# VH-VL binders against q9umr5: the designs that were tried, part 93

Target 1, 268 residues: q9umr5
Amino acid sequence: SYKPVIVVHGLFDSSYSFRHLLEYINETHPGTVVTVLDLFDGRESLRPLWEQVQGFREAVVPIMAKAPQGVHLICYSQGGLVCRALLSVMDDHNVDSFISLSSPQMGQYGDTDYLKWLFPTSMRSNLYRICYSPWGQEFSICNYWHDPHHDDLYLNASSFLALINGERDHPNATVWRKNFLRVGHLVLIGGPDDGVITPWQSSFFGFYDANETVLEMEEQLVYLRDSFGLKTLLARGAIVRCPMAGISHTAWHSNRTLYETCIEPWLS

## First folded at step 24 (VH-VL)

Design kk7
Fold by OpenDDE, fold request of step 25:
Formats: C-alpha cells, structure tokens, sequence
Structure kk7 (fold): chain C 268 residues (1-268), chain A 122 residues (1-122), chain B 112 residues (1-112)
C-alpha cells in the first residue's frame, strides 16, 4: 500500500483548498490515506508558528505511529515552514518525502498584491518596526518576515525563522539539525510566477542580500554552515528542486501538471 | 493633538456583551497598535489584549478565555473591544492605549483614552 | 505569566522628600533584541494612566526629571527625587517583553 500523506495548509487556508490535490492523489495512488490537517484555519493561521507547530505535532504523531513504513508531508506556503519546524523538533518522525509546496522557506520580504491585502496601508520597508518586536512576533507572518535591510533586527527578533535556520545560536540547534536530517527527501517546489512568495526563490532557500540581489541556496550562510542540514541533504542527493513557471500561488495545490511533475513522483 | 477618544459609559446585564470603541486621531492609525486595559474599581490594571490594525489581527490574554474580541476599522481609525458573557467581575473602566514602534524598539501605551466605565449588574 | 511585584504597596511621603518604588519580575525582562521593556505608569486620582518611563529609564516627553527609572534583568526602581503634591496617585510597573503583558499591583503614593 501507499504511504499515508499528510497535508498542511498555508495562511488563511482550510482543508477545502486541497480538494483537487486529494482527487489527484486518489486517482494516481488509489488507496492512499490522505489527511489534510484542519488546524489553525483561517484567521487562526496568524497564531505564532511555534504554537502551530505544537498543534500540528499532536495531530501527526498518531498518524505516523500507524504508519511504521513512513509518511509523506505536503506542506503548502506557510505550512512549509511549519513542517520544517516539525521535522526539526521531532526526534522520531518517519517522514519519507517532505514536499515544500511554494513555501517561504528562507522567509518573506514581499509587497505583492497578496501582501497588500494583508497590509493595505503599509510598505514592506517599514514592517520591520512592528514585526521585530514583542508585539509583532506574536503573529505568524512576522515569524518569517525576513527584512534584508535590517539583518540585525531579524537575527535578534525573529522567534521562529532565525531559529529553525540556525542563524541564531540556540541550545537545540544540533538536535534539530539531526532530527531534520531524518527526512528521506526534501522536495522544494515554487516558481517565478507565484506572485506571493517574495522573492519566489525563497521556496528554494534563496533570498535577498542587503542589496536585494537574490542569492541561491548554495550562497546562503545557512547552507555554507550547514546550520540545519541543507548542505548535508544536498550532498546525499536528498534535495529535489522543482521549479515551475506559469503557476500562481493559489494554484500550486490544484494544478494537475504541477502535481504530476513535482508531487506525484514522491508519493510512492 | 494625538488622542484616543473612547465611547461612553455602559450598563449591562450579566450574560450580555459590550462593545467599546476607541477613536484615534492626530497620528497614522496603521503605524501603531492599540492595547486594551481594564481596571476594576479600586483595583490595579489588567491587560486584555491588543490589535495591530495593519494586520487586522489581535492577540489576547488567555485569562479571558475567548470572551474578548478586539477589532479595528482602519477607514475610521477606530479600534473596538467587545467583551461577551459579561459578569459582575467585568465591572471596570476599560482603557485603550497606543503602542508605538520604531527601529529602536516598541513603546507601549504612550497615549491613553479617557476610559469607558462598564457596569455589569443584574 | 510574568509576575510583577511592587513594593511598597503604600507609600506615604513628605513633600519635598524622595520616594522610591521597587518592581521585580519573576523572570528577566530582557528581550532578544537586547532591550528591556519595563515601563512605569502614573495614575492620578480620577485620571487615565500616564506613562512616565519606558525601557527601564527613558522618560516620556513632559515628564519632570525628578522622575527616574533604573534597574536591569528582574529588578527595577522608580525614583522621585523630590515629591510634589501633583505626584499623588498610583504607580504601576508593567512588562511588555513577555506575553501576556502584566502589571505590578500598584503603589499608592500619598502625602503625609
């Protein structure tokens, strides 16, 4: 039988968003037990990411226990960060494929139409004032806000991204790295036409430097230092990069071609 | 010129809800947060929660077990605090206060509303 | 929750004399940005609270220099060098480092 698939949604999402994905999985891998975790839906997705990690952990543990051969994770958008953190804090996870579906893995610093909806009266250049404070860090969106022009503030104030990236020293860094490295494959999916993830290369652990020049994963300090295991994963062939153009952010989980090309191969 | 003006006193019965407004003026509403604090008669200050208007998101003191709802209308620069399932113990003056942010840190409650007395009695 | 403990709770003072209020937190108020978000508020009778001090020792605009804040970590002090009649009221310390935000019990300053 096929390994169970666990789906983690993104910001303001619900299980309904993944109805097409479920259909595709059922068609191509009949009998697969797919669980779309219905936690922190809608506005609750603004809760601190560590809180979400704990909630999702409680939900996935029983599923993993029933699947000794392993499970697959499909984690969309903000959910991709939640899942990465899950894999970091769980010393006994059995995740075969971690599919990061258009996730801001290296953070977000965008001012797209999508973000304007969230911040209609704010510029991205000033969001650091709020996000890098005890007040802003109580919201998920600030937990992975990565302002390249305020690196010190990011490194110090980020309660989530900087930690799971190992960019700020913490006592669990070694253990988290070890845990994360238990993953069989890290499948990174994203594309230039996403329109939300900014820069879109963040889905591949690329990100802005101080001049807002996008650097690739291999140029990032987290990779060079192997702070959470990216370099190690790449070296053992465990990282799969699947970029695809022509897909908007809200279509990553519903596009059949994307599914067949980037997701299905890893659901065996 | 910067000020927060709250709605008038309320008298409510137990089990009902109250919604207090806080109108901000003299500054850019979306650049700040709004906190809500209450003070029972003769008692100290208690923090209820706050909202970041640009996020349209609020954070609450769990002590209130979901009875508090804080919202904001950016178009009118007004924050709201609704407290449901009112109890006699909820009798208090409710304050809104501005929270400031800059590159050097956060600065809570530099400007306060005049307070709104909410009386809960049968 | 972080417990803020003020002492004394009642502070009778003679006009012109100094006053000192202590505030202790149950855990460090140093945030990861290096700032310590300890605030002092004054509430005169029948009025809304007024912030006097933020970040341990920074005075708000319009606050007389006879007010001063000091401390670090978990121990903080508000001092009034020369108490005036207008200083009568209740003083609160508040931490804004941890969630939820918490206040001290308040210190009632009265003139003897």
Amino acid sequence: as target 1 above (268 residues)
Amino acid sequence: QVQLVQSGAEVKKPGSSVKVSCKASGYTFSSYAISWVRQAPGQGLEYLGYIIPIFEAANYNEKFKGRVTITADKSTSTAYMELSSLRSEDTAVYYCARVDFDEYGSYPMDVWGQGTMVTVSS
Amino acid sequence: DVVMTQSPLSLPVTLGQPASISCRSSQSLVWRDGNTYLNWFQQRPGQSPRRLIYKVSDRDSGVPDRFSGSGSGTDFTLKISRVEAEDVGVYYCMQSTHWPRTFGQGTKLEIK
Scores: ipSAE 0.925, ipTM 0.961, lowest interface PAE 0.5, mean pLDDT 95
Fold by OpenDDE, fold request of step 25:
Structure kk7 (fold): chain C 268 residues (1-268), chain A 122 residues (1-122), chain B 112 residues (1-112)
Amino acid sequence: as target 1 above (268 residues)
Amino acid sequence: QVQLVQSGAEVKKPGSSVKVSCKASGYTFSSYAISWVRQAPGQGLEYLGYIIPIFEAANYNEKFKGRVTITADKSTSTAYMELSSLRSEDTAVYYCARVDFDEYGSYPMDVWGQGTMVTVSS
Amino acid sequence: DVVMTQSPLSLPVTLGQPASISCRSSQSLVWRDGNTYLNWFQQRPGQSPRRLIYKVSDRDSGVPDRFSGSGSGTDFTLKISRVEAEDVGVYYCMQSTHWPRTFGQGTKLEIK
């Protein structure tokens, strides 16, 4: 039988968005038990990410316990960060495939049309003032805001991304790395036409330098230092990169071609 | 000049709801946050919550158990605080106040509204 | 929640004399950015509160030099070097490092 699949949604999202994905999984892998977690839906997805991690942890623990052979995670957008953190804090998870579906794994510094209402281009350069404060860090979007022009503020103020990346020292860094490395495969999915994740390479652990030049995963300090196990995972062939063009952010979970190419192979 | 102008006094019955407005002027509304604080007669200050208008997102003091709803209309530069299931203990002056941010830190409540008296009585 | 404890709660002062108000927090108010977000507010009778001090010791514009804030960690002090008649009112400390934001009980300053 197929391993259970757990799905975690993104910002301002809900389980309803994954109806097509469920259909595809059921069609191609009949009998698969798929659980789309309806936690922190809609506006509640703005809650601090650590709060979300705790909530999702409570939900997945029973599922994992009933599946000693292992489970697969499909985590979309903001959910990908939640899942990465989840796998970092759980010393007993049994995740075979962690599928990061268009997630801002290295953070967000966006100015795209989709987020213009939330992150106007005119304000992007100043959002650090709000996000890197006790006030802003109470919201998920600020927990992974990564301003390349204010790296010191990011490193100090980020209550989430900087920690799970091991960019800021903390007592759990070694343990979190060990826990995360329990994953069988890390499947990174994203693409240049996403229109939301900025830069889109963030889905592959790429990100801006101080000049807003996009550097690849292998050029990132978190990789070079293997701060949370990324280098180790790559070395053992556990990282799969699946870029795809022509897919908008809201279509990653609904595109059949994307599913067959990037998701389905890892559900067996 | 920077100003926060609040709506007028309210008299409400227990169990009802009240919605207080706070109109901001003299600054860029979306660059700041708005806090809500109340003060019962002869008592101290109590923090209710705040909103970051650019995010259209609010954070609440859990003490109020979900009775408080803070919203903002960016088009009118107005913040709102709604308190439901009113009790006599909710009788207080309610204040809105601006929260500022810069590269050196956050700065709470540098500008205050004039206050709105809400009386809850049977 | 962080508990803010002020002392004294009542402060009668003679005009021209100094005044001192203590504020203690139940935990450190140092945030990750290295700042300590401790604020002092003044509320004159019948008026809205007014911020006097932020980040422990920084004075707001228009606040007289006779007001000064000091402290670190969990222990903070507001001092008035020479109390004037216009200083009558209630003073509150507030922490804005932790959620939820919390105020001290207030200190009522009166002229003897």
Scores: ipSAE 0.925, ipTM 0.961, lowest interface PAE 0.5, mean pLDDT 95
Fold by ESMFold2, look of step 24:
Structure kk7 (fold): chain C 268 residues (1-268), chain A 122 residues (1-122), chain B 112 residues (1-112)
Amino acid sequence: as target 1 above (268 residues)
Amino acid sequence: QVQLVQSGAEVKKPGSSVKVSCKASGYTFSSYAISWVRQAPGQGLEYLGYIIPIFEAANYNEKFKGRVTITADKSTSTAYMELSSLRSEDTAVYYCARVDFDEYGSYPMDVWGQGTMVTVSS
Amino acid sequence: DVVMTQSPLSLPVTLGQPASISCRSSQSLVWRDGNTYLNWFQQRPGQSPRRLIYKVSDRDSGVPDRFSGSGSGTDFTLKISRVEAEDVGVYYCMQSTHWPRTFGQGTKLEIK
């Protein structure tokens, strides 16, 4: 039968947001056990990402233990960063498919239509002051805020993204890489009309250089150095890139064509 | 003129709630954070929590067991602290204070409000 | 929680003489950016607290040269080289490296 599916939600989100995705799985793969984790809902999604990783880890352990043949992860937006960290810190995870659904995997640097209600004065160029401080790092958005114009501050201050990317020396980097590489497939989903993830290529491990020119995954130092295993996974044929235009950030988990094209094939 | 002006003194019964306001002026409200601190009569300072208004994101001292809520209204440049299920031990002066940030570090409580006395009595 | 311990808690001083206040933290206050976020506040009678020192030793604007801060890691000192009448009040150290932010107990400076 089908492997269990675990769903991890994103920023300002809750388990309810995935009701349509649940319907699609039930219709196409009847009998699949799907668990949408009901943790860190709404504004609780602003808690530090390591706190979220710990909470989600505790929730997934019993599910994985009952499924020795493996599980799949579908992780949306900020949830994709939580899931990537889970794969690194769990020595014994049995994840086959990690499906990263429009996640800011290389970070976020954007005022967007979605976030303009938070930033009425267009403050992205100044957020590094707050984010790269003890105060800012106590909130999730700052844990993956990546200001391409203040890379030295990012590298020193980031409590999360710089570590899971292997951009700062870390005593656990070798173990985290080994754990992450046990995943069967990494499925990267995103697109140019997302409207929130900035640059949208962050969902595919692309990101800005200091001139705000997007460098793709294969041009990133973390890929070239194989810091956490991206180059190894690509060479193994384990990375699936599934870009899709015409989907806004809140619609990734409620679009049937996206599900059938990018998600369903990996829910073995 | 940078200043923080707080709402007036409150007298409350045990079990009720109080909401203290902190109106900021003379600076860009969203570029800073606001801390909340209290001082019981004859005692020292105790940190309650803070908010970063640009994220509408707050952090709370767990000592208060979920009784404290800190919010901000960017359109009025005002922060709020609400303390619920009041006890006589909550009798204190409550202060708001600004937190500054730059590329060299963070700088807590450079500007303080005048304080708001909250008295909890039977 | 990081415990901040001040000594002494009461400090009677003769005008014109030096004063020294110790503050010790239960954990290092060095944050990953290299800064040590140890702060000193003064509360004069009947007033709101006022920041004197941030980042261990940096004086706030308008704070006289007779105030100086020093220390590293877990052990910190505020010194007043010559106490003046306006210095009467309670002095607090405060760490802002760790959540929750915590204060020392306060040191009441009094003129003898």
Scores: ipSAE 0.873, ipTM 0.950, lowest interface PAE 0.6, mean pLDDT 92

Design xk6
Fold by OpenDDE, look of step 24:
Structure xk6 (fold): chain C 268 residues (1-268), chain A 123 residues (1-123), chain B 106 residues (1-106)
Amino acid sequence: as target 1 above (268 residues)
Amino acid sequence: QVQLVQSGAEVKKPGESLKVSCKASGYTFTSYYMHWVRQAPGQGLEWMGIINPAGGDTDYAQKFQGRVTMTRDTSTSTVYMELSSLRSEDTAVYYCARVAVPYSDYPWGFDYWGQGTLVTVSS
Amino acid sequence: SYVLTQPSSVSVAPGQTATISCGGHNIGSKEVHWYQQRPGQSPVLVIYEDSNRPSGIPERFSGSNSGNTATLTISGTQAMDEADYYCQVWDSRTYVFGGGTKLTVL
């Protein structure tokens, strides 16, 4: 039998967002128990990510307990960060494949319609004034806002991304790294035509330097220092990178070709 | 300013198909999901389905499954709704309506509506 | 199927408060949206997520939702408020509309 699949949604989403994905899994892997977690749906997805991590943890623990052979995680967009944090804080998770589906794993720094909707009077260039404030960090989108021009503010004010990345020292860094390394495979999915994740390479742990030049995962300090285990995972062949062009952000979970190429191989 | 402009009124016979267009402007077309809603004369509103202009994926109300097809043309920022095997009870004003929140198919309200397209089905 | 029940009509004198109800089983656990439709016009969102007003909607419009009833309230009703009003919820992968309420301003 197939291992259970747990799905975690992104910003402003719900279980409904994965209706096509469920169809694909059911068709290609019949009998798979798929649980799309309907937590923090809609506007509630703006709540602090650590709060979301706790909520999702409570939901996945019983699922994992009933699946001693392991489970697969499919985590979309903001959900990918939630899942990474989840795997970092859980010392007893049994995740075989962690599929990060177009997630801003190294943060977000772009002028998207999300910003226009949430902060109509703000651009990415001045959002640091909001996101790196104490009240700004009460919003999920600010928890992974990564301004390359204000690295000092990011490192000191980011209450989520900087911590799970091990970019700021904290007492749980070693344990979180150990926990995250329990994952069997890290499957990174994203692409240049996403239109939301900025830069799109963030889905592969790439990101801007101070000149907004995109550097790859292997050039990042978190990799070089192996702060949360990326270097170790890569060395043991546990990281899979699956880039795909021609897919918009809202279509990653609803594209059959993408599913067959990047997701399905890791659900067995 | 956001505008949804629909195609003109149509007269159809039973068994034929209708195809209504909805041209969007004033915002990023691919960032917002689009709904179709119809209203029979003197009746209430009825949801038909949703389309993602970005990926083209759709979901239809069960009542119209097998008979409705929603498509989009990103080059013209236009969404289409085709309904086949028309019946007299398909006589209605058809509306396109934009979801209120970007990049989301969560059940948000519809913040902008087209002007409506009257389709009359009669022998 | 989930059903929303609205009164067919409500009448109010100018300046008075109009109340339109939307009944549904445990509707308080759902997010309710309200639309105004004047004769010969397209629907307009007047309340979203139970009690929020979109930009441009007068403050005299308000909404609440609890238990089995959502309510649209129009204080200081004006002649221009005469229209059909529809409540809307999501249920079982479908949008459900109420039957609509015709508000007449006497």
Scores: ipSAE 0.935, ipTM 0.962, lowest interface PAE 0.5, mean pLDDT 97
Fold by ESMFold2, look of step 24:
Structure xk6 (fold): chain C 268 residues (1-268), chain A 123 residues (1-123), chain B 106 residues (1-106)
Amino acid sequence: as target 1 above (268 residues)
Amino acid sequence: QVQLVQSGAEVKKPGESLKVSCKASGYTFTSYYMHWVRQAPGQGLEWMGIINPAGGDTDYAQKFQGRVTMTRDTSTSTVYMELSSLRSEDTAVYYCARVAVPYSDYPWGFDYWGQGTLVTVSS
Amino acid sequence: SYVLTQPSSVSVAPGQTATISCGGHNIGSKEVHWYQQRPGQSPVLVIYEDSNRPSGIPERFSGSNSGNTATLTISGTQAMDEADYYCQVWDSRTYVFGGGTKLTVL
């Protein structure tokens, strides 16, 4: 039988977003128990990410307890950051595959319709003034806003991303790294035509340097210092990269070829 | 200015198909899901389904499964709704409508509506 | 299937407060949207998520939702408010509309 699958949605989403993904899993892996968590739906997805992590943690504990053989996570967009934080804070998680579906793992620095809708007078070059304030950190999108031109502000103000990346010293860093390293596989999915995740390589732990040149995962300080275990996971062969072109941000969970190529093989 | 402009009124016979177009302007077409809603004469509103213009994926109300097809053309920023095997009870005004929030199929309210397309099915 | 119940009509004098109810089992746990439809026109969103007004909707429109009843309230009603009003929720993978309420201002 197949391990249970837990799905965590992104910004402004709900369980409805995964209706096609659920069909694909049912067709290829009949009998799989799939739970799409309906927490922090719609407007509530703007709540601080640590608040969301706490709520999702409470929801996954009983599911994991009933599945001692392990579970899989499929975590879309903002949800992939929630899931990575879960893997760090839960010393008893039993996640085999963590499938990160177009998630801004190294942060976001994009002029998107999300930004225009949320902050209509801002653009990526000036959003740091809002996001790197105590008020701004009360919004989820600011918890992973990563302005490469104000890295000093990011490192000091980020209440979420800089911590789970191990970019700022904190007393839990060693424990979080240990917990994260218990995952069986880290499956990274994303692509150049996403149109929202900026740079799209953030889904593969790539990101801009100060000149807006994209540095790949292996060129990042967090990788080189192995601050949360990324280098160790790669050395174990536990990181799977599955890029796919031609997929827009809202279509990752509704593309059958993407599912068959990048997701299905990891749903043991 | 956000606008949804639909194709003109049509008269159809039972058993034929209708195809209504909805051309979007004033916003990024692929950032917003599009819905179709109909209203029979003197009756209330009835949801028919949703299309993601970015990926082309759809979800249809059960009542219309097997008869409705929604498509889009991103080069013209146009969504189409086709309803086959028409019956007299399919006489209605057909509307396209946009959700309020980008990149989201969450059940937000519809903040913009097309002008409506009257389709009359008569023998 | 989930049912929303609205009165078929409501009549008020100009300047009075109109209330339009939308009944549904446990509707207080759902987000309710309200639309105004004038004769021969497309619906217009007047309230979303129970109580919020879109930009351009007059402050005299308000909404509430608790228990088994959502309510649209129009204070200081004007002749231009004469229209059909529909409530809407999401349930079981579909949008559900109420049957509509014709508001008459006389």
Scores: ipSAE 0.870, ipTM 0.926, lowest interface PAE 0.7, mean pLDDT 95
Fold by ESMFold2, fold request of step 25:
Structure xk6 (fold): chain C 268 residues (1-268), chain A 123 residues (1-123), chain B 106 residues (1-106)
Amino acid sequence: as target 1 above (268 residues)
Amino acid sequence: QVQLVQSGAEVKKPGESLKVSCKASGYTFTSYYMHWVRQAPGQGLEWMGIINPAGGDTDYAQKFQGRVTMTRDTSTSTVYMELSSLRSEDTAVYYCARVAVPYSDYPWGFDYWGQGTLVTVSS
Amino acid sequence: SYVLTQPSSVSVAPGQTATISCGGHNIGSKEVHWYQQRPGQSPVLVIYEDSNRPSGIPERFSGSNSGNTATLTISGTQAMDEADYYCQVWDSRTYVFGGGTKLTVL
């Protein structure tokens, strides 16, 4: 019998986005209970991430309660940040595998078609003026916007990412770290041809320094200080890195080779 | 500006296949899903399916499952729709259509349409 | 399978208000899109997500959606508004279109 799987979508998505992933799970793991949460669909995915975390928390509680053996999370793009926050705020989660599917875990600094569509008069170099304001922080994309050239503004203005990364002092930091560390495995998936996540290494907790040089996870202060548990997880052998080239952002959940290589082994 | 230019009209016999092309320009081809919709003469609109040009993955309306194949060529920014085992009721204008929101297969409205391709199935 | 019902035709005098209905079970819980199609032309999106106008669509076009009925309203109807109008929703992994309404302005 397989553990239940909970799927959390990304920006401008719905449960429809995972139709191929659901087929793959059904073929390799028949009988698995898979729940793709239809919350904050489409335009509602722009709501503040803390609002989304609260709503998703309410939805996963009964699923986890009826599965005392544990559950798996598959969380795509923006959804990976929702899921990481869930693992921090839930004292009693029972997640075995947290599968982060091309998620901007260290933030986003990309001149993407998303940015052009949402902010047509802005570029990555000036979006900090909008995102690092109280008004901007009411939009999900600004909750994880990470401008490496305005790190002081990021640290002061971020209502979400700087907090769940433990980059800014707050009274729950120790408890959130403890809760996050209860996860069985952290499976990080992403690749250089994603085309949206910028830098793509954000999916592996890498990110730009002030010169736009990518520092890998082990070079990040949040790792070195173990601010939310990455160093502890790596030492425990609980971090799995599964990079794959040739996959565009919208194809991670519809590529069978990616599923078989990076996802299937963790759906025990 | 955004343009979707389709291949020309065709006449087919029952049992043959049709293949319509839709060439996109004025935007990043792989950032937007493409849909196909048909319209029989004097009748309403009917959705046929969706293709992701980035990965090539598809989803087809149940009515066409097993007869329709959608493909793309990223080097020419072109999507293709092929319908096999044609019947007289497949006579229609076939449209490609695109949503306004990038990276999304959410059921938005279709902001952009090709000019349509008339395919007539008769013997 | 989900069904959208539209009247076959609506006639209105120039300058008057035209209303085109789109009936469906619990359609008020769905997002409704509306298209205008003039003879020999491709459809044009005129209302999306119940009540929003794309850029370039005159403000005399409006929409509403509640209960079992969505409505497209055209105020100050002009001869150029003669066309077929289709409503559209998403249901059960497919787009569903209404049968269409021919608007005649005379």
Scores: ipSAE 0.892, ipTM 0.934, lowest interface PAE 0.6, mean pLDDT 95

